# Ledger of designs, part 5: VH-VL binders against Cytochrome c-type protein SHP (shp)

Target 1, 112 residues: Cytochrome c-type protein SHP (shp), of Cereibacter sphaeroides (p81238)
Amino acid sequence: GDTSPAQLIAGYEAAAGAPADAERGRALFLSTQTGGKPDTPSCTTCHGADVTRAGQTRTGKEIAPLAPSATPDRFTDSARVEKWLGRNCNSVIGRDCTPGEKADLLAWLAAQ

## First folded at step 1 (VH-VL)

Design e06 (framework fv_enfortumab)
Fold by ESMFold2-Fast, scan of step 1:
Structure e06 (fold): chain C 112 residues (1-112), chain A 122 residues (1-122), chain B 107 residues (1-107)
Amino acid sequence: as target 1 above (112 residues)
Amino acid sequence: EVQLVESGGGLVQPGGSLRLSCAASGFTFSTYSMNWVRQAPGKGLEWVSYISRSSSTIYYADSVKGRFTISRDNAKNSLSLQMNSLRDEDTAVYYCARDYRYFDWSTGFDYWGQGTTVTVSS
Amino acid sequence: DIQMTQSPSSVSASVGDRVTITCRASQGISSWLAWYQQKPGKAPKFLIYAASSLQSGVPSRFSGSGSGTDFTLTISSLQPEDFATYYCQQAKSFPYTFGGGTKVEIK
């Protein structure tokens, strides 16, 4: 990895012009959305509500836990994080996440 | 000229509390993440805590988690470390240190204060 | 936690010598490594970031190399002001961790 959770969060905070909020990140991650794909209404659809355990894709492929406590290398590759956010935000919300949303999501996830 | 000046160290009994401060000048404090690092007498460096620019992200070393609280006041250009339930092994010189940013990633600490000495002894 | 192991713990050298200090991470940290110099009674000074990039104002006789788990700090021609303790630090993940230090002593 070319980055760290703390560095990514700080970068997104700079782009947003506002501080990250882990509680907003949790709320967004757990929320149900109607603007994206009908079969992925929430980030929890694939990752589960407990991010310390493995998730699954729609086809049953295992997704390693999102929590750094369970997967120590999480959020240490900037390209991988941008790809993950791009896919999840477009699938769940139907658009790219804003820098503020990215900061909030990572602030909550990185603390898990 | 970038400057970090620590204060608040002293002698305290085990179980006591101290509040350390770090006064920053010569740069836009609100745009940098900050750290506390300590060094016990005759020993090496030990990272203690991190705080992001806006205080939204905070991390602690396991040895101090639940006892120490890092905070910052961007309007006053100051960083603080509230230390509770102090133990003999917390005896050290405490440095505040600025997180170096190379583009959008930090890779160390480019400026350090002079340090403030904390002695926990009965 | 990522453990950083430095070797040697001390090295005796003369002015003009080439000195090499090694740092090993217990898991891969890519190039997320910094090197510091500390003189007695002083705060550490930032020498190298991203494993091999020399901080502005640091003499060119200092260089860093390595990636992944094995890293080296080299002083190509030791000067009197270089007698100090040197530390590596990983910045890949929290908690940030330092090596145990290498004291470069006068022979």
Scores: ipSAE 0.000, ipTM 0.542, lowest interface PAE 18.4, mean pLDDT 84

Design e07 (framework fv_enfortumab)
Fold by ESMFold2-Fast, scan of step 1:
Structure e07 (fold): chain C 112 residues (1-112), chain A 123 residues (1-123), chain B 107 residues (1-107)
Amino acid sequence: as target 1 above (112 residues)
Amino acid sequence: EVQLVESGGGLVQPGGSLRLSCAASGFTFSSYGMNWVRQAPGKGLEWVSYISSSGSYIYYADSVKGRFTISRDNAKNSLSLQMNSLRDEDTAVYYCARSGRYYDSSGYKFDYWGQGTTVTVSS
Amino acid sequence: DIQMTQSPSSVSASVGDRVTITCRASQGISNWLAWYQQKPGKAPKFLIYAASSLQSGVPSRFSGSGSGTDFTLTISSLQPEDFATYYCQQANSFPRTFGGGTKVEIK
């Protein structure tokens, strides 16, 4: 890893101009969106609502848990995190997540 | 009322150094990111540097990397910009500006600005 | 770096005219765009954030639109106090970048 969860969160906070809010991150992660792809209306579609458990792709392949408590190296590679956010935000929401949304999402996920 | 007051500008020779300061009042300084923005005579706005609320995250424009250092003292409600190896193209009015709060939809705008302090680099 | 291209660089207009200023980002910035007004000798004043949200106290003749890469600022009926230079600014990523400015001048 070239980074840490705390460094990524602080970088997104710097871009947003405000502290991350883990409760907003949780709400966004669990929310149902209509602006993106119809088959991925929520981050929970693949990852599940309990991020300490394995998720699955649309083809049924298991995805390691998002929670660092279950997958200790989560959010320690900046390129992987940007790729993950880019794919999932565009798929679920239909646009790039804002820096504030990225900060909020990671603040909640990193605490799990 | 929120106030930002810059100081430390002046006339300096090429290759010289100056330290700018920005005194903040009327808000919880430690909760906000801070910026320096400059404007050369007759030209547009150019963002120079950012420092996060804690001071942990710092960014610079490519034109000033390695020469300028941004810092803050949250106990004194003060922002600073140390400028070394000054060039004629650094001549500008320098503003300090607060990054707004995400919670009220102002998080990425520069919602309060100081009056500016003038830096002239000339021989 | 995200480049912000602003057009036109200047426009001559009369009181009552509709003025439109455009701003283009070199890559997608969603709605992370603000507009500022600057009068001679003064610090900039922010007008619009999130591409289209008007700051409280700013007259309703100002409006913003756009998303992604193309943005516009419109003044529906220009008033004497609106003669100023206008700047767009992206806040999607560091470094922050401003457009080159548009000077709205008396015709």
Scores: ipSAE 0.006, ipTM 0.550, lowest interface PAE 15.2, mean pLDDT 84

Design e08 (framework fv_enfortumab)
Fold by ESMFold2-Fast, scan of step 1:
Structure e08 (fold): chain C 112 residues (1-112), chain A 122 residues (1-122), chain B 107 residues (1-107)
Amino acid sequence: as target 1 above (112 residues)
Amino acid sequence: EVQLVESGGGLVQPGGSLRLSCAASGFTFSSYSMNWVRQAPGKGLEWVSYISSRSSYIYYADSVKGRFTISRDNAKNSLSLQMNSLRDEDTAVYYCARGPKYSGSYRYFDLWGQGTTVTVSS
Amino acid sequence: DIQMTQSPSSVSASVGDRVTITCRASQDISSWLAWYQQKPGKAPKFLIYAASSLQSGVPSRFSGSGSGTDFTLTISSLQPEDFATYYCQQTNSFPYTFGGGTKVEIK
């Protein structure tokens, strides 16, 4: 692809003005949110808490594992990552993720 | 009652084929990955194959790759293992085992069938 | 493939004894290790996941520990119903692999 997890994380860190924190990313991914859609209260609703395994959409379609260890080309297409973050942040949290949140999420996911 | 029941085992000649089935009841079958695990007489457990909740991801042990095919029918709550080109070393009790729910945090097999015996003899 | 080496292959113990079983992975599996109990003629029964988390309904005399490559299953006070073979399983990566088993014989 046109990028790498490390390049995407660096870009989000620059926009946030702070280094990524993988533990914050883990906490956010696993958290239950009330500001978004009621049927998607967490990133784990579709992706599961174990990101090395396939997830499932509300309609039953399987989602490829988020972990690069299981899906090696994960986070290597910048447009696809932005679209994924836009949809999921708005569905789960009810707003766009901040650059700091994006950096944190990718720092944790890329290490899986 | 939450359970898995295997069937289809039997005696077969080397080079033959058998199809194993596993009937699931008492839980939402389509939410769980499924596995086949075998055990040769007097030997330990050997993982054979995995299928994700909607069949998009399938994995096999190297010993059976190219010969065995795992499949599932979520509408019928059933898991299958098509075994072709059977060898003496495929003789074992075959268990179906429930993997974690797709939304779960951990990896384990928490529900097992009683097993079905496959004997491959010349 | 990740190889799982289990020791001892068998152990004879009396009721009330502390029994320790070890499991070693050929590479780092973090805490992605499960333990199973198998009684003669029966399917395996799930005991422990994530190296140390006890399945609901499993007696507290069973405990698991370890991370990385070295793991231990302990039965603090062996009971007659604990006669069985115990297996570790790595779930870090496919193909999943089991240890060779440890048979616990009650003297």
Scores: ipSAE 0.016, ipTM 0.708, lowest interface PAE 7.7, mean pLDDT 89

Design e09 (framework fv_enfortumab)
Fold by ESMFold2-Fast, scan of step 1:
Structure e09 (fold): chain C 112 residues (1-112), chain A 123 residues (1-123), chain B 107 residues (1-107)
Amino acid sequence: as target 1 above (112 residues)
Amino acid sequence: EVQLVESGGGLVQPGGSLRLSCAASGFTFSSYAMNWVRQAPGKGLEWVSYISSSSSTIYYADSVKGRFTISRDNAKNSLSLQMNSLRDEDTAVYYCARTRYGSGSYWKAFDIWGQGTTVTVSS
Amino acid sequence: DIQMTQSPSSVSASVGDRVTITCRASQGISSYLAWYQQKPGKAPKFLIYAASSLQSGVPSRFSGSGSGTDFTLTISSLQPEDFATYYCQQYYSYPRTFGGGTKVEIK
């Protein structure tokens, strides 16, 4: 890939003006939202609560685990990460994630 | 010049209460998660509690759940630990510790520690 | 809870000796392992993070290795200022847990 989890997190931290907080990221990932699509109230709807396990799309296709411990090349392609964040933030929350939210989410996920 | 300074320790009777404080200086306190870690006389280190930078996430060791409350005031660069229903086994030096800045496994270790404040629970 | 087991509990060594301390996790923690040095009456000092990364300012005679469940701290040539108690700590999950400590004592 063209990047690494650490480089992506550093970029979002620079945009947010603050260091990432992985525990905020965990809380956001596990949270139930009402502003987005009714059938995707949480990031866990597709990815599951255990990110070391495979998830499933709404159409039944398998999603490789989000955890780098299970999928070592996770978060090493900047375009794929932006697409993933754009799709999931808008589906779950109903808006783009802020740079701080992106930093928090990746800090937690990269640690898994 | 990055420093953490604890205060508020002392001698207290079993069942009593005590409030510890930790004053932070030399860094942007509001950007870091904080911890309390204790050490009983002649014993090893025991993690006590965690608070995220925004206070939205808080964790406690099972031994202190329901008795201790961690809090922070980012405007005053201070961390607190309210200790109620103190027991003899809570006797220890209490350290505040900063969660290391970074990502993945480069984050979450305790990179800056205070000097500690001594709590003695004895009748 | 992840239990951290340190060995040995104490080791007697002379200046110039190679000292090896081991730490074992009850389950896989990847590289989420830190090492701390504590001298009597003082707060712990941060030495190593991510199992093998030296904190800035820590002498190069200190090194860490390992991943998963088995980890090692090595002091390649012990100096007088290295007599202390050393602790490993996992930061993979909550609650954070420490090893029981290894006291490196003179003689």
Scores: ipSAE 0.000, ipTM 0.558, lowest interface PAE 14.5, mean pLDDT 84

Design e10 (framework fv_enfortumab)
Fold by ESMFold2-Fast, scan of step 1:
Structure e10 (fold): chain C 112 residues (1-112), chain A 122 residues (1-122), chain B 107 residues (1-107)
Amino acid sequence: as target 1 above (112 residues)
Amino acid sequence: EVQLVESGGGLVQPGGSLRLSCAASGFTFSDYSMNWVRQAPGKGLEWVSYISSSGSTIYYADSVKGRFTISRDNAKNSLSLQMNSLRDEDTAVYYCARERWLRYSGYYFDYWGQGTTVTVSS
Amino acid sequence: DIQMTQSPSSVSASVGDRVTITCRASQSISSYLAWYQQKPGKAPKFLIYAASSLQSGVPSRFSGSGSGTDFTLTISSLQPEDFATYYCQQSYSTPFTFGGGTKVEIK
């Protein structure tokens, strides 16, 4: 891949002007949102609360675990990460995630 | 309609091996994660192993790690558990359980087989 | 691993009684908790998911409640077919762990 979790986190931190906070990332990932699509109120809707476990699409197809401990090449492709964050932030929250939110999410996920 | 049928249990001496199988029917097997859960005589339920729908993610209970191997054959709708270096404490009824992911609600074991009995004794 | 503690380990009850079983997690699991019923010599049967949602076909006398670390299963009016052992299970974190079980026995 063209990047690493640490490089992506550092880039988002630079854009946010603040260090990443994994605790805020965890809270955001697990939170229930009302501003996005009603069918996707949380990141856990598709990925589950346990990110070391496989998630599922609406049609029952497997989504590989988000945790790098279970999927070692997670967050190593910058275009794929931007696509994932763009789609999921808009579906769950109803807007693009801020650089600070992206940094927080990846700080928590990368440590799993 | 949904059926899970275990087989392969039996009596074996300590240090021996057994291979358990679970035959699935009545649903699209390749869409579901599967688990093995065991229950020692007169005791509670203990999770043993997990395999994702594709077979790419596998987990084991610490008590069996390094001795047991879970696998699946989606073309044959079958789940297997290869058990090596068996110990007295592995004596139990072994259940095959289907894992259901419910959107917004998490993961649960919604269908179980009848179980197959493994007895490890000299 | 998340430890699940059930109490009581057994309860003696009569048909028509209200029975309450408690399950406690060693850390918060939100509402990622299921309840199973097991009769002697049989496989467990799935009853409740997400702490409080009844599986299709489960009688309405069964109900679940709780969130975080403390959960309860209630049988509002015990029937003869309800004498069984009940298990809670967390699905918040791998490995998914079961409580020790509560045996509901005839008085």
Scores: ipSAE 0.343, ipTM 0.818, lowest interface PAE 3.3, mean pLDDT 88

Design e11 (framework fv_enfortumab)
Fold by ESMFold2-Fast, scan of step 1:
Parts: C-alpha cells; structure tokens; sequence
Structure e11 (fold): chain C 112 residues (1-112), chain A 125 residues (1-125), chain B 107 residues (1-107)
C-alpha cells in the first residue's frame, strides 16, 4: 500500500510530540471504556484479546486479524487506518484517539 | 480426539521453582491461544496467564507477574509455565486451557473451550 | 480488573427442579460472559459463551441470559448429572476473571 506500520507510527509520533509506547498501546487495547457505545466497551469486543486471530463486528461480520504476522498487509494503507481508527476510537472511547494513542496502539499491534 | 495433558506438578519448598508442561493433541495447536488457570484446595477458579497463538502476546495475573513465565513451542504442540519464587498461596491444581473463537457469531469473545485434567502444585515446608 | 460476583454460593435442589444462578460484573461487559460446570476432582467444562449461546453438546435445559452487568444461568429441569459447581467468567478484557462459584447440591 501507500505506507508501512513504521511510517504511520513515525507520523503519529511527530504529531504527538512524543515517542510511541507499545505497553501503553497494549493497555489501551485491552482496557474497558465507559465513554463510548455500551456494546463496544473495549477494542477486544470486536478484535478479541488475541490479535493474531480474526474478530467480528457488532453485526457479526468477520474482521481479519489485526496482527501483521497473520495479515501481512495490515497498516499499509493510510486512509484505511485513519478510517478504522476513527470508527473504533469513537465506538469504544467515545472520541477520536489522540495522535499519541494512535502511535501507542500501532506500536503494539505492529509488533504482534 | 482433542485433548490437553498437563505434567510437571509436585511438592516444592517456598522459594523453589517448578516447570509445568501441557501437551496438546487432536487439533492444530498453532492456531489457538492458550491459558493457565489454577484452583487452590476448596477454592474457586483463578486465571493465571494467556499466550497468543504465535507467542507474541502474553499477559499475567497481578499475583504472578515477575515470577511466572508462559511460553509455547508450536513445533512440539506444547505449552509451558515456568514458576519461580513459589509461595504457599501458589498451592493449587493448575489447568491448561485452549482459547475459543467463534466465527460468524453476533459478537466476538474469548472463553476457554478445552481443558486438561490439571496437575497439582503443593508449596509447603 | 473486573470483579465477578456470583450468588448464591450454594443451593440445595432435587431432580426436576428449576435452578437459577446469578452473576454480576463490577462494570459493563456487554455479552462477553461464559459459564462453566465443574464436578469434584474434574476440570471445568465449557457450557455457554456470549452470555446465551450453548456450546455444542450441552443439553437444552441449560440457558443463559443477561447483558451489561447482570447475568443468569438457568437449568430448567435439574438432572442427576447436573450436581456440580458453576462458574461465570468475563471474557471482555484481560485479565480474565471468574465468579466465586455456585455449588448445586443434592437435597
């Protein structure tokens, strides 16, 4: 695609003014949130705790694994990543993720 | 037949170490996440640790962080739990359990659908 | 961490009885709840996932309901093989947590 996980992470780091932290990303992905939609309280609701496996949407549609080890072209299309993070962050957290949150999430996910 | 068989339990002194193993058969081990769950005598179930199918994602209960290490060998269809600095409160039956996944259902979840028979760990002086 | 509270701790019942066990999560877990059955000296058996979906091979007398924080497991007509301890488990987020268990005892 038009980008790579490393390029996306670097861009989000530049916007955040801070280095990505994969451990913060892991904690955010696994956390339960109360600010978003009641039926999607965590990123794990759709993607599961094991990101090397397929997930499913609220409506039951299959989601390919988030881990690049299972889906090699993950995070290689910048528009798709932005669209997906926008939808998921608003659904789970109730707002757009900050650039720092995006950097942290991708730093953890890209290493899977 | 899908099955998990634990081994390596025994009696150890406080501060000692044990390594538990879990042998998987009858399914594609490398396609499933795995868990360790324990149960102290007369008590309920306590989740201990999780490892993803590839081994890249690992999580521990706070009670065992820094002392226990989960690992897997997909070529040998085996799961391991290295237990160091054992305490009296670690006395329990330890089960290995396979993570479940349900494609095409209304929601995704992570439960445990296949369990081994358990191996007993006793930490006592 | 999400705390899971089960009630009652035990219930005495006879064959043919309707048995209801409750489970409460300390925060919303949507439908991300599993139920297990455990007989003395044996490993737990997976009964129900996604709060209400029976695992294949589980008898239809078992049913689960609820969402958010409040969940129930019902056995509509208790059979001799159903005397066991039942556990709920939240599957929403790591760390995974179990309820304290409910022992269904013979009267």
Amino acid sequence: as target 1 above (112 residues)
Amino acid sequence: EVQLVESGGGLVQPGGSLRLSCAASGFTFSSYSMNWVRQAPGKGLEWVSYISYSGSTIYYADSVKGRFTISRDNAKNSLSLQMNSLRDEDTAVYYCARGSYRYGYKSYYYGMDVWGQGTTVTVSS
Amino acid sequence: DIQMTQSPSSVSASVGDRVTITCRASQGISSWLAWYQQKPGKAPKFLIYAASTLQSGVPSRFSGSGSGTDFTLTISSLQPEDFATYYCQQANSLPLTFGGGTKVEIK
Scores: ipSAE 0.000, ipTM 0.543, lowest interface PAE 17.0, mean pLDDT 83

Design e12 (framework fv_enfortumab)
Fold by ESMFold2-Fast, scan of step 1:
Structure e12 (fold): chain C 112 residues (1-112), chain A 122 residues (1-122), chain B 107 residues (1-107)
Amino acid sequence: as target 1 above (112 residues)
Amino acid sequence: EVQLVESGGGLVQPGGSLRLSCAASGFTFSSYTMNWVRQAPGKGLEWVSYISSSSSTIYYADSVKGRFTISRDNAKNSLSLQMNSLRDEDTAVYYCARDRITMVRGSPFDYWGQGTTVTVSS
Amino acid sequence: DIQMTQSPSSVSASVGDRVTITCRASQGIRSWLAWYQQKPGKAPKFLIYAASSLQSGVPSRFSGSGSGTDFTLTISSLQPEDFATYYCQQANSFPITFGGGTKVEIK
């Protein structure tokens, strides 16, 4: 695509004014949230706790693994990543993720 | 040629410890998730533990949780299983197995080692 | 945990026979099921992934079918080298679970 995981992370770091932290990203991805939709309390609801495995939507549609080790072209399309983060952050957390949260999430996911 | 070679098995008394190793060759070890699977004498296959390619995700079977620790060294192309507080029911052949999930969905263990025997007996 | 139930536990068959082994998951696993062959004293050999896709090098007499909870492994014309124990395995979720095995024995 038009970008790479490293370029996206760098962009979100610049917007956040702080370096990405993969451990914070992991913690956020695995966390249970109450501010969003009740049927999607965590990023793991659709993607599972193991991002090297395929996930599923609530309607049963298969989602390719989030880990680049399992899906090598992950996070290489900037518009697609922004749309994915917008939808998932609002569904799970109930608001847009901050640039720092986006940097953290991608730093952890890109290392998988 | 993909190869997985286990070592470290042996005879130990209940409460003892063993460290199993799995030497990988013929593929980019750091790109694959790895598993340990065991088989008690005359019994079926039982999954033991999983480790992701970067070690960020680790799972254990309830039967071994808190006693066994899986780890990997990508620079040395090796997988390890530290087994503590061993019980008679841990007696089994232990296999390391490569998870093909990085390439093909629904194909978790495409290559297996020959196995190493662990016998826990007084 | 997803329980995998295989039937039969054993089957006696002759060379040339059609052998069918079934595997049932206690909850839906889509097509994330693998089949393995194990001969005495040997490590399991991977046969089939994604319920129906044959691993490279596996003879075409082996086939898999099914989705959701009900799966089958078929050997269309049993050969002498096929006498072994067969295991199904779900890849849907942790903990990973195997069926109890089906032993294909000489009649």
Scores: ipSAE 0.000, ipTM 0.546, lowest interface PAE 16.3, mean pLDDT 84

Design e13 (framework fv_enfortumab)
Fold by ESMFold2-Fast, scan of step 1:
Structure e13 (fold): chain C 112 residues (1-112), chain A 121 residues (1-121), chain B 107 residues (1-107)
Amino acid sequence: as target 1 above (112 residues)
Amino acid sequence: EVQLVESGGGLVQPGGSLRLSCAASGFTFSSYYMNWVRQAPGKGLEWVSYISSSGSTKYYADSVKGRFTISRDNAKNSLSLQMNSLRDEDTAVYYCARLGTYRYSSGFDYWGQGTTVTVSS
Amino acid sequence: DIQMTQSPSSVSASVGDRVTITCRASQGISTWLAWYQQKPGKAPKFLIYAASSLQSGVPSRFSGSGSGTDFTLTISSLQPEDFATYYCQQGYSFPYTFGGGTKVEIK
């Protein structure tokens, strides 16, 4: 890939003007949202609450674990990460994630 | 205001089936993740199953996977647990439990009164 | 699976005593821990969320602390109505798991 979790986090931190907070990222990932699509109220809807385990799409297809400990090449392709965050944030929250939210999410996920 | 009322428990022989129901009222049922938690006589709490607010995502404890099926009907504000191939170790009080939202999502903020399932020959 | 080890399994204490119950996770769960109170014949009651935040309506004598793997529930001045079994539970990952429970018996 063209990047690393640390490089992506640093970029989002620079755009946010603040350090990433992994605990905020965890809370956001596990939270239930009402502003997005009704069938995707949480990031856990597809990925599960345990990111070291495989998730699944709404049609039942397997999604590789989000945790780098289980999927070593996670967060090493900047275009894939931006596309994924864009789709997931809009589906779950109902808007684009802020740079701070992206930094927080990746800080937690990258440590898993 | 928030109420969860379980029903459908009873006495059944090993290998039999039961369907538990949970009637929800006092909140927007379709916005919450729902769970079943059980407690064997004189024992502790054991998580059984989870269902997302839409019903599309489901998880099960390994001890019940392949035998139990969780489902929900958001139009009727009801949660169900279909229990097949019942075993003696499934004997327990079964609770319907609502997962908290946002900062409360670490635990179950409301529970029903429970319905008793006894599996005995 | 994350194993939750709770200690002690039972404790007998006098009214006014400080009671401490501990809960240990087999791996890091940050602050994704809840505490429940269960009285005989009743469903569990939500006491504490996010390891240390007190649920509304719960008396202030209850408090929670801890992060990562080690957690504590404290009752600062035990009252007769606190006779109950207390459970910790991790909400970090599936399967959700509970501690074995601590029975608090008032002398």
Scores: ipSAE 0.007, ipTM 0.561, lowest interface PAE 14.9, mean pLDDT 85

Design e14 (framework fv_enfortumab)
Fold by ESMFold2-Fast, scan of step 1:
Structure e14 (fold): chain C 112 residues (1-112), chain A 124 residues (1-124), chain B 107 residues (1-107)
Amino acid sequence: as target 1 above (112 residues)
Amino acid sequence: EVQLVESGGGLVQPGGSLRLSCAASGFTFRSYSMNWVRQAPGKGLEWVSYISSSSSTIYYADSVKGRFTISRDNAKNSLSLQMNSLRDEDTAVYYCARDLKYYDFWSGYRFDYWGQGTTVTVSS
Amino acid sequence: DIQMTQSPSSVSASVGDRVTITCRASQSISSWLAWYQQKPGKAPKFLIYKASSLESGVPSRFSGSGSGTDFTLTISSLQPEDFATYYCQQYNSYSRTFGGGTKVEIK
């Protein structure tokens, strides 16, 4: 890859002008949202609440675990991370995640 | 111009404490992660500690964990290193060094400026 | 932590020589490696980032190569001001690690 979890978090923190907060990231990841698509009310809908385990798409296709402990190359491709966050934030929340939200999410996920 | 100026070094006995400071100027300090790096007399460079731009992520070398504390004050453009329980092997020149900036993602990944260093001598 | 090993620890060279310094990581660091130059009594100077990208103002005789675990710094035609100690550093992880250094000294 072209980046690392640490570099991505630092970049989003700089863009947000604020510290990343892993607890806020966990809370956002586990939260149930009503502004997005009804089929995806939470990040956990596809990824599960335990990110060290495989998730699945709406059609049943397996998604590799989000945790770097289980999938070591997670968050090492900046374009892929941006595309993935854009798609999932819009699906779950109904809007793009802010830089602060991206920093928070990655701070929690990268530590898993 | 970009400047990093360390201060706070000195002579201290084993078991003592010192607080190092690094004053930053000439750039947007809050946008950069920062490091402390040291060099013992006649030896190579040894990374000591890292702090993210926001202070949310902090790491230490195994040799200093539990004894040193890194912190920063973005309003004052300053980086600090609190050193407790000092040992003879902590004798070194301590440098602060600038790390990552994000304003241009692809070109921002560089470790590009160092201070002049401040000398810490731990001796009985 | 990621261990960084440099070889040789020292090299004796003459002006005009080609000098090659090697750096090996204990695990893959992709291209997240920097090279630094340090002269006696001075702070290190940044030379190269992302394994092969030359910092602005650094002479073109310096070049870096490699990816994964094996990296090299090359000085194609050594100049008097290049006699110094050179260090590699990985920044793939938050815990940065330096190599042991290579002293380039006058033959």
Scores: ipSAE 0.000, ipTM 0.535, lowest interface PAE 14.7, mean pLDDT 83

